# Designs tried in a protein design chat: VH-VL binders against Methylated protein MJ0556. Part 1

Every score and structure here is a prediction.

Target 1, 173 residues: Methylated protein MJ0556, of Methanocaldococcus jannaschii (q57976)
Amino acid sequence: SKFVKLHLVRTLNKYKELQKIRVKDVMISGDVIITTPEKTIKEIFDEMIKHNISGMPVVDDRGVMIGFITLREIRKYMTSHPYLNVGEVMLKNPPYTTADEDIITAFEKMIESNKKLDQLPVINTKYPEKILGKLEGIIFMEDIIKLLYENIIKELKTLVSFYNHNTEIKIKY
Structure headers, positions and changes below count from the first letter of each chain, unless a header shows other numbers; Kabat numbers aren't used for antibody chains.
F, E and O are the ipSAE of ESMFold2-Fast, ESMFold2 and OpenDDE, as the mean of both directions, binder to target and target to binder. V2 is 0.75 times the mean of E and O plus 0.25 times the DockQ between their complexes.
[cut] stands for letters that were removed.
The coordinates of atoms that the task and the answers printed are left out; those that the model quotes come from them. Centres of patches stay.

## First folded at step 1 (VH-VL)

Design e08
Fold by OpenDDE, look of step 2:
Structure e08 (fold): chain C 173 residues (1-173), chain A 122 residues (1-122), chain B 107 residues (1-107)
Amino acid sequence: as target 1 above (173 residues)
Amino acid sequence: EVQLVESGGGLVKPGGSLRLSCAASGFTFSNAYMHWVRQAPGKGLEWVGHIKSKTEGGTTDYAAPVKGRFTISRDDSKNTLYLQMNSLKTEDTAVYYCTRGYWSRYGDFDYWGQGTLVTVSS
Amino acid sequence: SYELTQPLSVSVALGQTARITCSGDNIGDKYVHWYQQKPGQAPVLVIYQDSKRPSGIPERFSGSNSGNTATLTISRAQAGDEADYYCQAWDSSTDVVFGGGTKLTVL
């Protein structure tokens, strides 16, 4: 629910250390698997299965992201229209992030999306309000979750340590 | 191959009107930001105005010197861009270029026509 | 109104490096594009988004943009590089803006 999502984000924002982590610190740079709008969804389906990915940035001839194609959308049309072009099926206004955005914000964008995205394209642009820009990477929700877990555990251990030093009853975490 | 071909230029008296056309081919015209840029003889490039794609609202904007006198429009079914010029002045004399803006108004002009000459003279 | 300022002319010896500047307030926060125009011809895009080259443009052409100045650099200048060069950007106050143009002479 929306309430649960907001509560989660608010809770995570309480951890100042998490706010210091930027997308650029977690994203995969360089060799991002991309596609072009002229390819068929069948071709892209095969590629997604091959690489075990659920989405792919769509780029133009300059490497600028012009959309995002998801496995979910492909599945809607794959059986009936396997030769549709990626450009016809892709999300034209996909959510995206930038390298300097904090990972909590990126996470929030993912969970708020009605497209059930588990990844966000990282766009390099001087105009962040515009979705079109050079693709410089991709960030996965899984990587964010892992990082969040590690940091939360670290904080918890710190708390436990503090408790153990100040009480007679010891807790083992 | 992308092609832009301007037409409609010629000699006109001050206060007169002229309509320029730009025939586009080699790309999906309906998705394109289109611009007019002019160049007076021996002078630099001057932006005239733009028209957005229908998807982006199809709105127009103009440079201050031509605002209220010039109108940009498009016919996507004909892949044609238009520039209606009214109340022409001598200072409007220039080669008028049709250009394609890359992905947005913040982008570059990646393709240009060869231009059409408009001469405003008494 | 937002303005882009270019030198009127730049000279370069054959085989040397030419630099053409384009100045504007906080131009580094904008994308700057460069066009080459030879006599009697339409402008040709040579650099877009500060430093990117379109297909077909030689590697000798490069661009940078920071602070208040964008620069078009032409290395190993050739006679064929002699032309007018224009920088271009966008601003909310003026929309599309062109520099005044720079005449590059190859000596």
Scores: ipSAE 0.302, ipTM 0.762, lowest interface PAE 1.7, mean pLDDT 90
Fold by ESMFold2, look of step 4:
Structure e08 (fold): chain C 173 residues (1-173), chain A 122 residues (1-122), chain B 107 residues (1-107)
Amino acid sequence: as target 1 above (173 residues)
Amino acid sequence: EVQLVESGGGLVKPGGSLRLSCAASGFTFSNAYMHWVRQAPGKGLEWVGHIKSKTEGGTTDYAAPVKGRFTISRDDSKNTLYLQMNSLKTEDTAVYYCTRGYWSRYGDFDYWGQGTLVTVSS
Amino acid sequence: SYELTQPLSVSVALGQTARITCSGDNIGDKYVHWYQQKPGQAPVLVIYQDSKRPSGIPERFSGSNSGNTATLTISRAQAGDEADYYCQAWDSSTDVVFGGGTKLTVL
């Protein structure tokens, strides 16, 4: 059918356009809320609640990312040891992305991570002289999912709706 | 090029005092946590203490053997770290290094000075 | 108080792999850093954050850290690797702690 073929071609073209989008086009920068390893998990829990966020990059005083901490790590210790330092509980060697990486690859890193993250720090690995990587921004899974929904999932739902209307076999999505 | 140069070491009697200086260059000193580490002749490395950057409060911490006797301070306008050593004991005899750290408690010490020898003896 | 234990000495044949251990309770939960010190010289950082190399440190230096033991590994040992090696970490009970040091001898 012409309708099915048209929407399939449009879906493929939209996927190709998504592959052109880079992390830097979607990430936030400038107002990234960060923490340091010296702060307590109680302090950063209060800060997370205040700013309605679920995770924070952990940086040193050079701006180099050294870890990542989420509500998951905090919840383990909040009742029993609320004054542990961030550096004692943070995720060491967190997954990361770079500004020039495409958003599909970044999304795959979030989904396939052993620690399942809803956000990914964006770092510059070319930071000079004895550094791990300077934090440049943060990219959220929610923003990537929005792009996927608007461009791919919406088209697929249209195709499934057309199929279900013209057959007795129903496809869920 | 990062450089750290200690000075002020020498011979002092037990109960005496010395002030060590560390001149820093080649990096933004005001952003760094600065440390003193010592090494007795023929022995291993021992952390003495640190001072945080002023933006992090400029507070100090000390190893137990020196707490109450040693004071770390910094002058960011002169890029200089200081160690005031009072009530010196023979056990304080060591080469004293200044070194750069970032969050002191979790970080590495990436640049070290050449050290200055303090000898406490009568 | 928290202590890091290193063997006093380790010997390795030229061209072989040396392993220097650093033992501590739950050291795998900490970042461990390693320093090389030659006689009359200041320490030099060779491994930081368990396994990362500073610029200028050859690839034959590597590190690992899990459970109660961190390990510095020097493959293809050279005469110039003969030195004292110190591990370093932090603990809330003791603050910054160094291991006692290991003298590496290249035979």
Scores: ipSAE 0.005, ipTM 0.545, lowest interface PAE 12.0, mean pLDDT 84

## First folded at step 8 (VH-VL; from g1 with heavy chain S104G)

Design g6
Fold by ESMFold2, fold request of step 13:
Structure g6 (fold): chain C 173 residues (1-173), chain A 122 residues (1-122), chain B 107 residues (1-107)
Amino acid sequence: as target 1 above (173 residues)
Amino acid sequence: EVQLVESGGGLVKPGGSLRLSCAASGFTFSDAYMHWVRQAPGKGLEWVGHIKSKDEGGTTDYAAPVKGRFTISRDDSKNTLYLQMNSLKTEDTAVYYCTRGYWGEYGDFDYWGQGTLVTVSS
Amino acid sequence: SYELTQPLSVSVALGQTARITCSGDNIGDKYVHWYQQKPGQAPVLVIYQDSERPSGIPERFSGSNSGNTATLTISRAQAGDEADYYCQAWYSSTDVVFGGGTKLTVL
């Protein structure tokens, strides 16, 4: 029906509006907690617990990101090898995003990752297939989910409004 | 304290061969991309080629003027980079520098040796 | 093949600002690195990734890169800055390109 077609167009347009939200609008960029490949996994485990974080970018002496380390990975070794270096355990080819990438694509990278990441480092790179670039920030799945959830609630309110307008039975929010 | 020391330069006739060596110290050589860059007397810098790190397969790439005539190799147990130069031409006359690549492809050259002179002349 | 064009020479008065350009096809999409070379010496990295300064290089060295032009800027030029300067970029894994070099003269 025409009503159904209009609703489909509205839903598609809303999705396109969400795709315009960029990583830089949601990421954190100051005071990102980082580590280096020479530190032990014991040291960074303690730091992760202290700061209530589940992952850390690994940078070199120029501040270029060379890897990513997660609580999930370090817990595999904590019983038997707590003094392994971060460089030996880290994910060397982590998924990452850029500040200008849309949040839907960033969210998909988190979900598609075999490593089940809840965050992505945000990299300033001129070579998108290489991680050669400076760390600009970090974006969390939680913040993307919150934004998507709020938009789902807005869409539900819109659907109730259409239902109330077009039927004898009225629903309130 | 990164150090790179080239050796093996000298005089050779056109069509001849030379092998250059570069002794490296002060860093984990097997993790590094290594490059050769040359400079003809009174001229600018020209990239010759590179060899990738051990972890990336140790593969090589070359500039067009030297491809098929020059071979880059490495011996990670000796921390040594090599340049085998065959079928030398007078145009190959240059100071040859060994240099370390930061991050490999698309990176800069952060440490350089003092160079070794190769003269190709009759 | 790809080329990077630099002016053959640049002169600057002592204490003034020198600018050395490096022109190339879409060079703003590439990382540009800069090297200083004094007579009889090996090159020394002075700027990497367009604008970053390695440890030991004075703050008066800076860089920028956009469009078709990268620029090395030397503020408060000193006599010791007199040297040849080369830009360098990668256009592919087999196209590592140096500019022709610029002789900086401090007057």
Scores: ipSAE 0.316, ipTM 0.731, lowest interface PAE 3.6, mean pLDDT 87
Fold by ESMFold2, look of step 8:
Structure g6 (fold): chain C 173 residues (1-173), chain A 122 residues (1-122), chain B 107 residues (1-107)
Amino acid sequence: as target 1 above (173 residues)
Amino acid sequence: EVQLVESGGGLVKPGGSLRLSCAASGFTFSDAYMHWVRQAPGKGLEWVGHIKSKDEGGTTDYAAPVKGRFTISRDDSKNTLYLQMNSLKTEDTAVYYCTRGYWGEYGDFDYWGQGTLVTVSS
Amino acid sequence: SYELTQPLSVSVALGQTARITCSGDNIGDKYVHWYQQKPGQAPVLVIYQDSERPSGIPERFSGSNSGNTATLTISRAQAGDEADYYCQAWYSSTDVVFGGGTKLTVL
C-alpha cells in the first residue's frame, strides 16, 4: 500500500542518516577511566565496581593503548589469582574504532567480535597493525542502540502495526 | 634512570674490523628494540640497523650501506648490545650511537648514549 | 632510500617563533619525530609522533604534520635553543630516514 511504501522510504532515509553519524559525535571523551599493565586485577576490580564500569582501556605512560580489560575476564581469575597483573589478563589486540568512522561500522565491529564487548575504544593511530596510537575516547553500544531505537525501531513498529491492522497475519516483535 | 654507554671505538685501517658494545641499565633490556645510529663528523644522523626484542624473536635489520658487513647482536643476560663491523670503509668513519626504540618499529628513539668514535683511515 | 628534506639553516630573533620544516612524499601518513643536538652532545628527543612532547621538554616546542610537510615550531626562542634539529620517520620496517638537519641560530 501507499502508506506502507511511504514508511519504508522513511525508514530507509533514517538508516542513511545514521550512516553519516561519526563515532566522534557519539563517543565519550575526556575523563575516560583507564588503567596500566602493572596494576593488579584486584585493584581494578575494586575500581570497576566503585565506578560501575565493565571495562577499561590499558595504556602506557604516553597514553598509547596497549590493551583492554573487562570485568568478565577479571572475574575468571579473582578467586584463584587476584594479584595477577593487568598486563597478564588484558586483551592485547582489542577491536577498536576511530573518530571519523561511522557508527554503523563501529556497531558491526562490536557485534562481530568474539569477545562480546559492549564498548569500543576510539584510537588515533597511523600504524593500526601495531596499535601505536593514543586513546581518544570510548563509544558504547547502548548509545548506538538508543539511536537505532529512536530512528529505526519506531518506524518499524509503525509499519508492523499497520500491517497487523490490515491483514490476517500478525507479526510480533 | 635509563643509561646507555658505548665502547669499543677507535682507529682502524680500511678492510679492518671493530666490535662495539653498549651497556644498558635502568630498563628491561630484553623488552626493548635496540638501534645503532651513526653520525659522520660534521654530518647528519644515519640509521645503521636494529635488533628486535626477545619477544619478537631478536631478529635484525640493516641499512643498505652496511648490509653484509655489520652484524647486530644482544646478550640479554648482560644487558649489552653489540655491533660487529667488518670490511670497514673510510665512509664508515662516524660517531656510533646506541639508542632505544619506543615500542618496536615505527617509533622514536627516546634515549641515546654519548657515542663512540670509529675512524677508518689509512 | 627515501629522503627527508630540511632547510640547512634557520635564523630567529630572540623571543620570536622559529619554524623548521621537514619535507617528504606523503610524510603526513607517517609519524615524525624530532631531535635536538647541541655541539658535542648526543641527540635529545624533543617531539615524538608529530606533535607530542616527552617529559621535560618545554611547552614552547610543538609540532605538526600533514600532506608532504612536517614542522617543528619553537615559540619564544631562547639562546639555549640554538642547536641542530633533525626530523625522522619510518618509511618501511627497514627504511628509517633522518632529515639532513637544520642549524637553528638565535639572533
Scores: ipSAE 0.380, ipTM 0.718, lowest interface PAE 2.3, mean pLDDT 88
Fold by ESMFold2, fold request of step 13:
Structure g6 (fold): chain C 173 residues (1-173), chain A 122 residues (1-122), chain B 107 residues (1-107)
Amino acid sequence: as target 1 above (173 residues)
Amino acid sequence: EVQLVESGGGLVKPGGSLRLSCAASGFTFSDAYMHWVRQAPGKGLEWVGHIKSKDEGGTTDYAAPVKGRFTISRDDSKNTLYLQMNSLKTEDTAVYYCTRGYWGEYGDFDYWGQGTLVTVSS
Amino acid sequence: SYELTQPLSVSVALGQTARITCSGDNIGDKYVHWYQQKPGQAPVLVIYQDSERPSGIPERFSGSNSGNTATLTISRAQAGDEADYYCQAWYSSTDVVFGGGTKLTVL
């Protein structure tokens, strides 16, 4: 029908527009809260609570990212080993993205991660198999989810509602 | 403050041996890749080889002209890097620098010692 | 074997801008590092990762790297900048290459 065809075309067009959105258009870069490997996990726990954040890039004195530390990893050690160094607890080879990568690919990296990350560091590196590069920013899953919802999920819900109205087999959404 | 101090240079005859030392301070030595770089009198810089950090197994790599004749080792308990030079040739005459590698492979050499002169001459 | 080619010498008038080139196959895909060496002294890192300046190096030093050429730029040249300059890159995990060096003369 014309209704279904219109909504499929609209969904495809919105997906194409999402493919054009780059990590740099969504990331934060100016005031990224970072840490260093010599700090203790107790210090970083206090900073995470103070700033209401769940993860921090770990950088060296040149601003090169050498790891990523999460509140989840800190909580594993806080009771028994609160003075471990960040460098001993951090993810040493975390997933990352680049400023020019599209947000769909970045979202897929977050979902496919064994650690179920809610954010990715944004790195500029010439060595893609190594995390040797400058930290450019952080992109959050919640900001990508908002764009997916606004552009794709709303359209798909419309199609499911149309399908359920016109068939005996119901799809829940 | 990072410091690297080489010692052990001197005059040796061709075919002889010499051991160089590099005393390190001001950083966690066991975490660092360490390198030897040499410079023949009036010539440019030439990489000799490196030894990887303890966490990377402390393995070594060498430039072709010295492979099989030179051995790099480290004593992390003494913060000391060594270069054992065997079967020396007159072409090995140079100032030998100890230098720290940033990041390990593909990094720059961010701190250098003062160098120690090795002269190989009859 | 890999080579990095630098001009043998470069001259610059006091207060002017000097440019020292380092040419190599596809060097723009590699991080290039630059070292200054004054007579009788050890080399000192002045630029790392193409364009980054370590702490303590004056802002007059800058770098770029694209295609087959990396360039060290020294603006407002001073007498104290007179030195030999070497570029350096890794072509593999075992191929660490220095350029032949460039003597910078401040006139």
Scores: ipSAE 0.319, ipTM 0.713, lowest interface PAE 3.3, mean pLDDT 87
Fold by OpenDDE, look of step 8:
Structure g6 (fold): chain C 173 residues (1-173), chain A 122 residues (1-122), chain B 107 residues (1-107)
Amino acid sequence: as target 1 above (173 residues)
Amino acid sequence: EVQLVESGGGLVKPGGSLRLSCAASGFTFSDAYMHWVRQAPGKGLEWVGHIKSKDEGGTTDYAAPVKGRFTISRDDSKNTLYLQMNSLKTEDTAVYYCTRGYWGEYGDFDYWGQGTLVTVSS
Amino acid sequence: SYELTQPLSVSVALGQTARITCSGDNIGDKYVHWYQQKPGQAPVLVIYQDSERPSGIPERFSGSNSGNTATLTISRAQAGDEADYYCQAWYSSTDVVFGGGTKLTVL
C-alpha cells in the first residue's frame, strides 16, 4: 500500500540520518570517572555505588586506558576476594569507540561484544585499531537506544498498527 | 626508579659475534616492550629492533640492516634483555641503547640506558 | 622507505623561541615523539604523542603535528637546551623511524 511504502521510505531515511550521528554527538564528554589497576575491587565497588555507575575505564600513569572494569567482573570476585586488584579483574583490551565513529557502529560493537557492555569508552587515537590515546568520553547504550526508538521503532509501531487495523492478522506489541 | 644498564660492548673483528645485555629494574619487566636503538659515532639514532612482552606473544622485529644477523631475546626471570649480534660489520659500530617502549612499536621510548659501545674493526 | 626529515641545525637566542621541524609523508596522521640528546648522554624523551610532556619536562617544551610536519617548540630557550633533538614515528613498512636529528644552538 501507499501507506506502507511511505513509512518504509521514512524509516530508511531516518536510519540513514542515524548513520550520520557521531559518537561525539551523543557521548558524555569530560570528567569521566576512572580508576587505576592497583586499587581493590572493593574500593571500586564502593565508588561505583557512590556515583551510580556500572563501569569505569582503568588507566595508567599517562591516563591511557589499559582496561575496563564493570560491576559484572566485580560481582564475580567481590564476595570471595574483595581485595583483588582491579588490574587482575579488569577486562583487558576492552572494546572502544572514537568520537568520529557513527553511533550505529558503536552500538554494534556493544551488542557483538561477548563482554556484555552497556557502555563504551571513547578514545582519541590516531590509530583506530589501538587504544593509544586519551580518554575523552563515554557513550552509553541507553542513549543510542533512545535515538533508535525515536527514529526507527516508532515508525515500526505505526506500521504494525496499520496492519492490525487493516488485516485479519493481529500482531501484538 | 626505572633503570636500564647495558653491558657486553667491546671491540670485535668483522664477521665476529657479540652479545649485549640490558639489566632492567624499577618496573615490571615482564610486561614491557623493549627495544634496541643504536647510534654510530657522530651520527643519528637508528632503531635496531624490539621484543614484545610474553603476554603479547614475545615476538620480535628488526630493522632491515640487521635482520638475519641480530637476535633479540629476553629473560623475564632475570629482568634482562639481550641482543645477540652475529656476522658483525664495520657499519655496526655504534653505541647500543636498550630502551623501554610505552606502546610497542607505536609508542615512545620513555626510558633509556646509558648505552654500551660496540666497535667492529679489523 | 619512509624518512623523517629534520633541519641539520637551528639557532636560537637566549630567552627566545626555537622551533624544530620534522617532515614526513602524512606524518600528521601519526604520533610523533621527540628526544633530546646532549653530548655523551643517552636520549631523553621530551615530547610523546605529538604534544604530551613526560613528568619532569618543563612546560617550555611543546609539540604539534599536522599535515606533513611535526614541530617541537622550545620557548624561553635556555643554555641547557642546547642539544641534538630527534623526532620519531612508526611506519608499517619500515617500523620505527628516527629523524636525522637537529642540533640546537643557543646563542
Scores: ipSAE 0.704, ipTM 0.875, lowest interface PAE 0.9, mean pLDDT 92

